# VH-VL binders against q9nrl2r1430to1533: the designs that were tried, part 1

Every score and structure here is a prediction.

Target 1, 104 residues: q9nrl2r1430to1533
Amino acid sequence: GGVHELSAFEQLVVELVRHDDSWPFLKLVSKIQVPDYYDIIKKPIALNIIREKVNKCEYKLASEFIDDIELMFSNCFEYNPRNTSEAKAGTRLQAFFHIQAQKL
Structure headers, positions and changes below count from the first letter of each chain, unless a header shows other numbers; antibody chains are not in Kabat numbers.
F, E and O are the ipSAE of ESMFold2-Fast, ESMFold2 and OpenDDE, as the mean of both directions, binder to target and target to binder. V2 is 0.75 times the mean of E and O plus 0.25 times the DockQ between their complexes.
Where letters were taken out, [cut] stands.

## First folded at step 1 (VH-VL)

Design a1 (framework fv_iluzanebart; at its last look DockQ between E and O 0.60; V2 from the best seeds 0.00; counts 0 for: pae O 10.3 > 2)
Fold by OpenDDE, look of step 1:
Structure a1 (fold): chain C 104 residues (1-104), chain A 122 residues (1-122), chain B 107 residues (1-107)
Amino acid sequence: as target 1 above (104 residues)
Amino acid sequence: EVQLVQSGAEVKKPGESLKISCKGSGYSFTSYWIGWVRQMPGKGLEWMGIIYPGDSDTRYSPSFQGQVTISADKSISTAYLQWSSLKASDTAMYFCARQDYSGKGGYYFDYWGQGTLVTVSS
Amino acid sequence: EIVMTQSPATLSVSPGERATLSCRASQSVSSNLAWFQQKPGQAPRLLIYGASTRATGIPARFSGSGSGTEFTLTISSLQPEDFAVYYCQQYNNWPLTFGQGTKVDIK
């Protein structure tokens, strides 16, 4: 890979990953641990995938990047009941994201 | 370019401890699982376990659970495989490999280290 | 664990000929099946993942097919550099497991 300055997208991903509530989103859900996940969620995504897309410069618009992040949260709320630790973490992380995304 | 570079060959005696390394580069080290595979002389490949450096989530094969320790230092993009007390039967080639997402909820090894030969004999 | 069984153990083929390798799983692994090539003194190289998708840089003469419990790796026209040991591997269930390998040598 090439060396480049840290973009706003890269910075935001780093902040999301470092957040205490990022644990449900760091990597894709394991099909082995959650056998029915991919029967329900048809567009899986996680912070590691989004980070790779950023690194590969696949996002040309901020809206594209935001859409993927929102998809990530949407998946979480679709699969997890609202009272679960995952959903609660997602709610907090999403709120954090919405604040940080204003910088984009 | 994705690369996994492993530490050099080891010659040890039974009872000695050993820690070998696998350094990743050319990709986000914390975003991919790293696995270890054993290949005894003239034999096939054996999955030992994997670790996700992003959160240190570690999974072992039942055959290797309690026999080895898999760890990672994400600050230097390095994964480790270690023994507290080597046996002659640990003589083998050890490979590290990166896992990538298949798109169907599974992971496959797409890049491999060059291997580390470990020889244990009296 | 899921047992992966490859056949034949050894396949002797002449350069330019078609090679067909089989891999059977003791239970369904869906399409979570990979094929690897390994030459003496080298690390395995990914050929196919998802049962039928060629990895980046892999020649078109390599193809994978199958799902569930039966899988096939085909080399349409064997090249001199293709003589090696080939392994299948499932990543559908813990623990991940490899086949015992098929050696493709020159007839």
Scores: ipSAE 0.006, ipTM 0.655, lowest interface PAE 10.3, mean pLDDT 92
Fold by ESMFold2, look of step 1:
Structure a1 (fold): chain C 104 residues (1-104), chain A 122 residues (1-122), chain B 107 residues (1-107)
Amino acid sequence: as target 1 above (104 residues)
Amino acid sequence: EVQLVQSGAEVKKPGESLKISCKGSGYSFTSYWIGWVRQMPGKGLEWMGIIYPGDSDTRYSPSFQGQVTISADKSISTAYLQWSSLKASDTAMYFCARQDYSGKGGYYFDYWGQGTLVTVSS
Amino acid sequence: EIVMTQSPATLSVSPGERATLSCRASQSVSSNLAWFQQKPGQAPRLLIYGASTRATGIPARFSGSGSGTEFTLTISSLQPEDFAVYYCQQYNNWPLTFGQGTKVDIK
């Protein structure tokens, strides 16, 4: 990807962070507060890490960026039962992401 | 370039309040934890606590809980360390430091401020 | 709290020689271990994270090894600018804890 594509990734991350349902995804889950999380989730990711990777120009293809965002949601649904506040927030934010990603 | 610039040296008396600052630049300030580390004269490094400026999630070392307040103002990319009533034993160098993700389930300090010397004497 | 113990307290080494610094954790910290260098009047500088990964811009003469409770920092062919205090620090558990430091002096 080029400079315009990286700017689009940053804008999309900003929109995700500003969304009301971003609260479970802003930063990595605390190992101390949730000790078993990293026993279950082997590829942890969060919006702050994705934003860091955009800022460091680590995404070469849009598919790589999209894969990290989808991994973030997949982790949420794997760890959290669907009736939890975290999973419901994930469902709503993922729907929002799909709408915004179509504009890429 | 990532930089953490701390406020200047302070000379205070016991019982006075103090707030020192750490301004981050060259990165997304709200996307990284900021920690505070004390170094007493001639001694090693002591972790005091951390804050995530994006949501103000703040964690203290048990040794410092209730002794200081860690805060941030994300609108000016600045973290703070504050005492309500200084003691002579608070005389030390204070560093702020940013945490980065290691990919191995934890965060490590990658960039440090230059330090703020706080001297508390009668 | 995880206690980090460094040895030796002081290590006297001639320029060009190899320095080996040890750090022990009171319980396993996996590979969540960092090494810092601190020169007089300066902030600490990150050398190694993840027990063995050199931070950006750190010369190849610095290497780290170990996991669990036993860790080593090795400085091959010590340079004059390497005389400093070195700290290990675990980031596996809160509170984050540092070792007490190893001072590397010129012999």
Scores: ipSAE 0.035, ipTM 0.716, lowest interface PAE 7.6, mean pLDDT 90
ESMFold2 (binder alone), look of step 1: mean pLDDT 92; pTM 0.934

Design a2 (framework fv_erenumab; at its last look DockQ between E and O 0.04; V2 from the best seeds 0.00; counts 0 for: DG spot H54, pae O 12.6 > 2, placed apart)
Fold by ESMFold2, look of step 1:
Structure a2 (fold): chain C 104 residues (1-104), chain A 127 residues (1-127), chain B 110 residues (1-110)
Amino acid sequence: as target 1 above (104 residues)
Amino acid sequence: QVQLVESGGGVVQPGRSLRLSCAASGFTFSSYGMHWVRQAPGKGLEWVAVISYDGSNKYSVDSVKGRFTISRDNSKNTLFLQMNSLRAEDTAVYYCARDLGYEYSGKWGYYYGMDVWGQGTTVTVSS
Amino acid sequence: QSVLTQPPSVSAAPGQKVTISCSGSSSNIGNNYVSWYQQLPGTAPKLLIYDNNKRPSGIPDRFSGSKSGTSTTLGITGLQTGDEADYYCGTWDSSLSAVVFGGGTKLTVL
């Protein structure tokens, strides 16, 4: 992607980070605190990793960026039961993301 | 002031045991994961073990598995390292260190980033 | 021998910039957060960089961290004599279920 598309990805990820429901997604889940997470989740990802990939121009297409964001939510719903605070935050942040992604 | 103070080091013969202590003050000890890191004379840092904030999860380097046990007493703000079957290669300065991670979420948190270190206690294993 | 590879030494003059590299694999640097530590002679290590590129309070802006793929780099600008120290990268290794450190880099300010 071009510099303009990368700026749009950066702007979107900043909006996600600023959202009140971003707390489960800011950083990778701790292996020490949650030992079974990485046995269940095979492709871990978080907002700070996605932001690093944007900053390093690793996304060539908007679909690649969107796929990483959706993977982040999918991981949350796979690991966490729907009634947990993490899954509820994921549902709300994903809805916000879908609205913001229309700008891509 | 946030502080960690190690004790319990000494000179021992191979095959003997030592128990290291790390006294924590100036912060809510029970909110943080804790590490032991060692440094042999003239060598680099070698991580030894970590224990989660509540003591429920522990990891250690392969070379000490079965011999060293990390533990904590949150009511006394103290971290421990029980060192059994000591070998000459265990000779080092042993540091305790606080994990920077998030410890307020249930299963969710970050690990690694040792933001507070003690000054170390020396263990010498010699015949 | 260390899982993470650092150059054994690096040097530069006062006021100059230096970088210290740290190379690993996908099981460590590639998928985990990196920290950097400074160990001044005769002292305990001190956290310099965490979360790949963040500084704890009290660490001046002339220290920076970056990560690309399976490598991470510590940058130090405006070198001072007081920066002479050993520098270590560290991170979690998922295959070993352990924290791993690089072998350390001795920085000499000539």
Scores: ipSAE 0.006, ipTM 0.631, lowest interface PAE 10.7, mean pLDDT 87
Fold by OpenDDE, look of step 1:
Parts: structure tokens; C-alpha cells; sequence
Structure a2 (fold): chain C 104 residues (1-104), chain A 127 residues (1-127), chain B 110 residues (1-110)
């Protein structure tokens, strides 16, 4: 492929991935490690999936992109207790995202 | 298949001890907080105790403090309730239940629901 | 004497809607997430609602939860005979450092 400037969505995904609190969100939760995850979470999503959608130009509106990111956080808070490292990381990353999303 | 199976119930005299076990399967036991809940005949649910995923934190209802101890062996996927100095009012069906979410923090300070329950084991304390 | 207060019984005809209330205080319902449980006769409790208003997988949308202030409500629409059971609210009590349940509500389908 050719070299191109990162879109706003691509840039934001890069920033999210690089964030210290991105570790719970980099990939989908493993069924092996958490067998009941998908019994609760019906719309699983992760940053790698969102990145792929960005790369495929599947997002036409910023709102669509934002919805997926918010879904990602929603899933985290739905499954993880609030005092877990995952939930705490999610809280911080979401705050970061909300700030960055204002630039879209 | 996620499953909890209690065992160890029986009929004992007041002052005696009993140890309940709860065998977990179908999920990563070591990642979840676990509860004991009991129900006296014809009565409502009464929470007994909770233990964090790694056993670092425990809480129990006042009526059993000093008598009951909750513990777990994550290598065996088993939850325990050691019941000492049993009283007539301890007579109940004892359920083990899984806390809704998994946790990686050592502190358990919130209730999120019990989404998996065992069938219960009956404890009868009578002279 | 339960920390959380529920009506002892409610009843309605099939197809109707019923609500079950659960009242507490700031140290429990006020500051913590509430769960609701269904207990069919002779069975173990089953989680119906968690985090005030969320349904676990397998729970039909006929069941709903809501929270306001120091009270919570379980709603059941399209009442079925199979819904006849005891229902319990539960939450964490920060002052007691304990999980607390309501006294339970017996739902009778007329």
C-alpha cells in the first residue's frame, strides 16, 4: 500500500492504543480466559476491530466511530466491577477519549 | 457450562461444626468473588458472606461473625464455609453464588449481583 | 426486619403488568447498584436484574428494573403463570459492609 496521512479517526485510534490504559481494550476478550464474557456482552468490540473498520473506511460519520468506542467502554463497565483495574483503566481512557473526540 | 454445586450439609446438634463446599466449573473461578447465601425454611434470603477473587478480602453478616469463616481454594475451584458453634437459627438451605463480574483488584467493596447459583445444601441444627 | 423493605405480596392476572417496590436508605440502595432475583418454588434464586436496570442473558425484556433515590422497582409486563414466584431485591450496604436483601415479595398470578 501507499503512504498517506492518518485520518482523524486513524489518529485517534493510534492515540487510544498508545495510551497506558488501553490494555483491556486492545483485543477481544478471550472465551478461554473468560468463558462467560459473551453470555453477558452481546456486542463485543475492541480497538483492533475499530482500527480495521477505520482502515476499511466503514465509518462515514464521526458519530458512528464514536458509537463504537463508547460501546467498547460500555462493555467494559457492564462486565467488570467498578473497582477492577479494567474498569479503572476504562474510566481514564474514556475520559481521554471524550477530550480527543471533541476535535473530530 | 457454568455451574456451582454445594455439598457438606447435614443434621448436627447445636454447638457442633460443619464445613460446606461449593465446587465451581465452567468459568475462571479464580477471577470471581463468591458468596454464601442462606434461606431458613419458609423465610427469605439472608446473605452470609463474601470472599474476593483471591481471598484477600472477606465480609460476613454480623450474626455469623466469630463462628463462620469463608475461604476458597482456587487451585481446586472450590469455595468453603466453615461453620462453628452452630445454632438452631443457622438452620437453612445454604447457597453458593458467583459475583456477577470478574475482578483483578484485591479489594472487594461493591455488590454487582449474583449471576450463578448452586442448587443449595441443607443444614439442620437441632438437639 | 430486613434492611430493605418489599411488599409481602402482589398479584395480577395473566397479561397484566405488576411492579414490586424495594425501599432502603442512602447507605444501601441510594449509593449502590441493585439486583433483583426470582425464586421459583423449590428452586434456587435466579438473577433477573443487575446494575439497577440491566438484564442478564436469557432474561426476557418483560422484566425491567429502575432505581430512584433510595428505592428501586421491578417491573413485569405480560405476566405469565410461570412468573409466580418470590422476588428479592439486593444490594450492598456501605454502613454495614454487607450484602442486604429485601424480605421478598410473593407474586401470585390470578
Amino acid sequence: as target 1 above (104 residues)
Amino acid sequence: QVQLVESGGGVVQPGRSLRLSCAASGFTFSSYGMHWVRQAPGKGLEWVAVISYDGSNKYSVDSVKGRFTISRDNSKNTLFLQMNSLRAEDTAVYYCARDLGYEYSGKWGYYYGMDVWGQGTTVTVSS
Amino acid sequence: QSVLTQPPSVSAAPGQKVTISCSGSSSNIGNNYVSWYQQLPGTAPKLLIYDNNKRPSGIPDRFSGSKSGTSTTLGITGLQTGDEADYYCGTWDSSLSAVVFGGGTKLTVL
Scores: ipSAE 0.000, ipTM 0.652, lowest interface PAE 12.6, mean pLDDT 90
ESMFold2 (binder alone), look of step 1: mean pLDDT 92; pTM 0.948

## First folded at step 2 (VH-VL)

Design a3 (framework fv_iluzanebart; at its last look DockQ between E and O 0.61; V2 from the best seeds 0.00; counts 0 for: pae E 5.7 > 2)
Fold by ESMFold2, look of step 2:
Structure a3 (fold): chain C 104 residues (1-104), chain A 122 residues (1-122), chain B 107 residues (1-107)
Amino acid sequence: as target 1 above (104 residues)
Amino acid sequence: EVQLVQSGAEVKKPGESLKISCKGSGYSFTDYWIGWVRQMPGKGLEWMGIIYPGDSDTRYSPSFQGQVTISADKSISTAYLQWSSLKASDTAMYFCARQDYYDSSGYYFDYWGQGTLVTVSS
Amino acid sequence: EIVMTQSPATLSVSPGERATLSCRASQSVSSNLAWFQQKPGQAPRLLIYGASTRATGIPARFSGSGSGTEFTLTISSLQPEDFAVYYCQQYDNWPLTFGQGTKVDIK
C-alpha cells in the first residue's frame, strides 16, 4: 500500500490499543503464566506485533492487515470460553474494530 | 535508532530514598518490556525485574521483591527503579535494558542503557 | 530458579585463535539462551539469541550452539576487540538468570 494506507493502519492500531477492552491483546500471552496456551494456539499474534509489522511496512494489502487483526480475535475466542472476561473483551473490541475498519 | 538514556550517577547515604530513570527513544516505548539489571563492583549481572510499560505488568526477581519498585511513565517514555531506604549493599551499577517482543519467550535484552552508578556510603 | 554455570572462569587466548566458552543450565531451557559481551566500563551487548542466532551487526566469527542444558559460544578467530567478559542468560522461565561470566584475556 501507499503512504496514506500505512498511516490508516497505524491510526487503527492506535485506536485499538487505546480502547478499554484491549488489555488481553496488548502483548503475547506469557508461556510462563499460561503454560497450555501455545499447545492450543498455533499462530499467536498481538497488537504490539501488528503495530511493528505496520511500522516495518510488512502489510502489502489492507486484507493482510485485517487478517492479522481477525486472527487475534479468533485466537481469543478459541482459547477462552465465551463467559470469560477475555472473550467478552474480545467481542467488544472486535465490534469496535469493524466500525473503525470502514476507514480502510 | 533505539536509545536508552539513564540518569546520572548518585552518591547517597544509608536510609535515603532514590529514584533513577531510563528514557527510551527511537521505538514504540509501550510495546517492549524494560528490565533492570544490577552489577555490583567486580561482579556479574543480576536480573532485578521487568516492566511492560503498555499495561504496567511488572515482575520481580525473588531476591529483589519488596526491596525496590520498578515503574514507568509511558507519557514520557521513561522507566524507573526506586528505593525507599538505601543500604550500603545497594552500591552498584544499574542498567536498564529493552527486551525483544517478537518471540513468545523472547525475554532477552537487545538494547542497554549506559548504566547509573549508585554509591551508598556514610 | 535456573542456575547458569559458565566455564572456564577465565580463558587466555592468543589473537587469531579459537575461543570456546561453555554455559550449563541446571534444567532444560530449550533454546531460550542468549550470549552477551561486556567490555570494561560499558554496558553488555547482545551477541546471540535463541542459542544460535546472531544479533544484527554481530560478526560471523561469533557462533552459538546447544540446546537443553549445554551451550557453547565460539569465537573462530579472536580479534583484539573481543577481549571482554561474556555472559550467558536463560530466558525460558522467571526469574531470568545470568551465568557468572567468562573473562577472555589475551595470552
Scores: ipSAE 0.142, ipTM 0.760, lowest interface PAE 5.7, mean pLDDT 90
Fold by OpenDDE, look of step 2:
Structure a3 (fold): chain C 104 residues (1-104), chain A 122 residues (1-122), chain B 107 residues (1-107)
Amino acid sequence: as target 1 above (104 residues)
Amino acid sequence: EVQLVQSGAEVKKPGESLKISCKGSGYSFTDYWIGWVRQMPGKGLEWMGIIYPGDSDTRYSPSFQGQVTISADKSISTAYLQWSSLKASDTAMYFCARQDYYDSSGYYFDYWGQGTLVTVSS
Amino acid sequence: EIVMTQSPATLSVSPGERATLSCRASQSVSSNLAWFQQKPGQAPRLLIYGASTRATGIPARFSGSGSGTEFTLTISSLQPEDFAVYYCQQYDNWPLTFGQGTKVDIK
């Protein structure tokens, strides 16, 4: 994506990645580890993918960026029951995101 | 431009330790898996293992589990493959390769290093 | 582990002719199958992933087909630069495994 000053999107992704609850979201779910994941989740996404899109300047509007982040959380809650570590992490990270997204 | 640049050829003796490197550039190093593949002289490709530098998640082939150590230093965009005690049978070309995770969730490799030749002989 | 078996070991083809390479999996790998090309002294190059999707920059003469346990790489019209060794690789289950390779040489 070249050398850039951190944009608001880039900065927010960095903050999300650094968050303690980012571990379920850093990369796409392994098809090998979770064979039925992609039978359920049809629009998979993760922070590494979102960062790539940011680096490639694929987000023209903040709403597009936010939609992808929300999709990421939606996928998590769709696949993972509420009492799982993944869902709990997602809940906390999403709350953090909503606060940070107000700066966009 | 995405590039993986590996360390230079190694000539070692049995029993010696070795750590070879693979430096990624032109992309976000922490956001892609990077794997190691062995190719013995005149032979085919063998998957050894893979690491995700973003969280150090590491997977090994059973054939190489306990035989080598795969690691990464994301601060310098470098992955490593190391042996504590080399054997003559470790003589081979070793490739690092990046896994394409943008277009697929599968573990196939879109960019490769140039390879590091390791020769182990008495 | 899933064993990948390629055939034939060596395929002799004339320039301009069609080359058909086979790859068989010991158990189903769905469409989680990639093809690589390797020339002497070079690193492998990704040709196909998802059994049938050409990687970026790969010529249209390369095509992949199949699912489950039987896969085929086809080179519709062999070019001089296509003489090489070709490997299939499954990524459906751990450990990732390669076929033993098919050498495509000049007839």
Scores: ipSAE 0.658, ipTM 0.902, lowest interface PAE 0.7, mean pLDDT 94
ESMFold2 (binder alone), look of step 2: mean pLDDT 91; pTM 0.926

Design a4 (framework fv_ustekinumab; at its last look DockQ between E and O 0.05; V2 from the best seeds 0.00; counts 0 for: pae E 11.5 > 2, placed apart)
Fold by OpenDDE, look of step 2:
Structure a4 (fold): chain C 104 residues (1-104), chain A 121 residues (1-121), chain B 107 residues (1-107)
Amino acid sequence: as target 1 above (104 residues)
Amino acid sequence: EVQLVQSGAEVKKPGESLKISCKGSGYSFTDYWLGWVRQMPGKGLDWIGIIYPGDSDTRYSPSFQGQVTMSVDKSITTAYLQWNSLKASDTAMYYCARRDYDSSGYYFDYWGQGTLVTVSS
Amino acid sequence: DIQMTQSPSSLSASVGDRVTITCRASQGISSYLAWYQQKPEKAPKSLIYAASSLQSGVPSRFSGSGSGTDFTLTISSLQPEDFATYYCQQYDSYPYTFGQGTKLEIK
């Protein structure tokens, strides 16, 4: 029970959060700012939520973790047209994620 | 401190209308969904629906759609649940509850104390 | 609608016991599952969200687990104040249905 190094999931979340293109994904979309978001996106998720799930050891398999991350990107691309800053950021971040996920 | 304070117990007859209230305080009332839950005597919890006070967006359970109406008055941070014509089967405890926003859980994190509604001839 | 089935409907236990309550969803709900505690003549209280996340202020003897369709609420060492009725709730899709409840009584 002492200090231990970050798990692979924890490390990857840290890297995602610190990425320059993480800004659309850091926390859940505000309904005030985006009134129709939750009418369209049925399973909202964000990096802070995924981080919490990792911290609570909710992911038993890498596939579960990956599924949540992919859901996060899927939500972004479902809501945001491809030429938006959010979608562009998402595309870049997802590419980064796919590379890093190979290590899982 | 987050608080949800509901109106007092109601004794009504079938066919009468009713509007019960839930006042929120200690938080930004317009930024959190607020839900209503029914609990018939000695029974479990029934999800009625949720309303977003910021824009009055609503989601009703199909079982309660058209049976009740949710509304809010933002100016006094109060939510309402109303019936146009009560039935004996509406007899129950009614709870309002705040839905957490920033977590993965669209669950109810704070609850009102409940309003008992009794409908009998 | 998604049906939530809890088991058992009632349970008798003693102080200090390890207690497990299960909740099954009629379809996959990922981890969108919450647990509530309700004492007689009181409003429900949030215990667990996101299947396994402990609500602030809730004792660590409470824990949740599961994903998909099968979930469990566990009380590692039952305390006198834990005798109550417990409900699960899914929030995967509307309506956010509750389980029928599990009444935990003193043996």
Scores: ipSAE 0.014, ipTM 0.666, lowest interface PAE 9.1, mean pLDDT 92
Fold by ESMFold2, look of step 2:
Structure a4 (fold): chain C 104 residues (1-104), chain A 121 residues (1-121), chain B 107 residues (1-107)
Amino acid sequence: as target 1 above (104 residues)
Amino acid sequence: EVQLVQSGAEVKKPGESLKISCKGSGYSFTDYWLGWVRQMPGKGLDWIGIIYPGDSDTRYSPSFQGQVTMSVDKSITTAYLQWNSLKASDTAMYYCARRDYDSSGYYFDYWGQGTLVTVSS
Amino acid sequence: DIQMTQSPSSLSASVGDRVTITCRASQGISSYLAWYQQKPEKAPKSLIYAASSLQSGVPSRFSGSGSGTDFTLTISSLQPEDFATYYCQQYDSYPYTFGQGTKLEIK
């Protein structure tokens, strides 16, 4: 909750967005280009949406913020097999997130 | 203390294979991208590519794609740059460098000392 | 590929001079630019990251500025140990290209 936590959430999201492995997570998957995605993934989320929720102060607890970030990775691993470029990027970005989240 | 130690100078003939090494120490080797940079004699720096030691994912500059192979052996914290068939135009200094992401910048913060590769008949 | 163009390619200056080196990107790179110093027979050394942030241990006479496509490295009062070749590098998108270099020589 407070001003310090909001700054930390924003810093984390900015670092995630800048990371080289953020490319699968920047925005929601296109329904036109990947028609079956929303049949499989029922709780879609992406970094642009999480960043907007931080900017609007929609996270009341740090756990809510962390849950959205982890949901983003979980969706990636559910839709994409582990040997895909998307899943590998997700694994590396999740590891980076866990390191940076130690600052929360 | 972060350290990157490269293998010694190489003198080769065209058509020979070569594998040069870069050993990292003093940091979590699998958690940082490691890059390779070429410097031809009297010339500037050319970005070859980067490798993620944790899963061996590679990203090459288009001009080097298919020309060299980057690999790692994470059990001994060592990265490699390899040619199947050297050309005279491969004569250069080759640097390895670690990419930093902890300082809010994505650049090479630690460099190896370089490996001089000379290819001549 | 994002092309990085440095100017000048070579520069002669005296100890105590103010020196400015420029780097231009072929497209916008925000502030994702680094500066390196390389002395003969040595590996490059990091000077500046994020266009303007000074690396630890780098003397305060070094500074960087710019955003978008146009960047500068400034040495406010040149010292004997500053004679070297300077490179910029963008790290906005792959491949992470370098400028051609600027050789700074004693006059």
Scores: ipSAE 0.007, ipTM 0.628, lowest interface PAE 11.5, mean pLDDT 88
ESMFold2 (binder alone), look of step 2: mean pLDDT 91; pTM 0.919

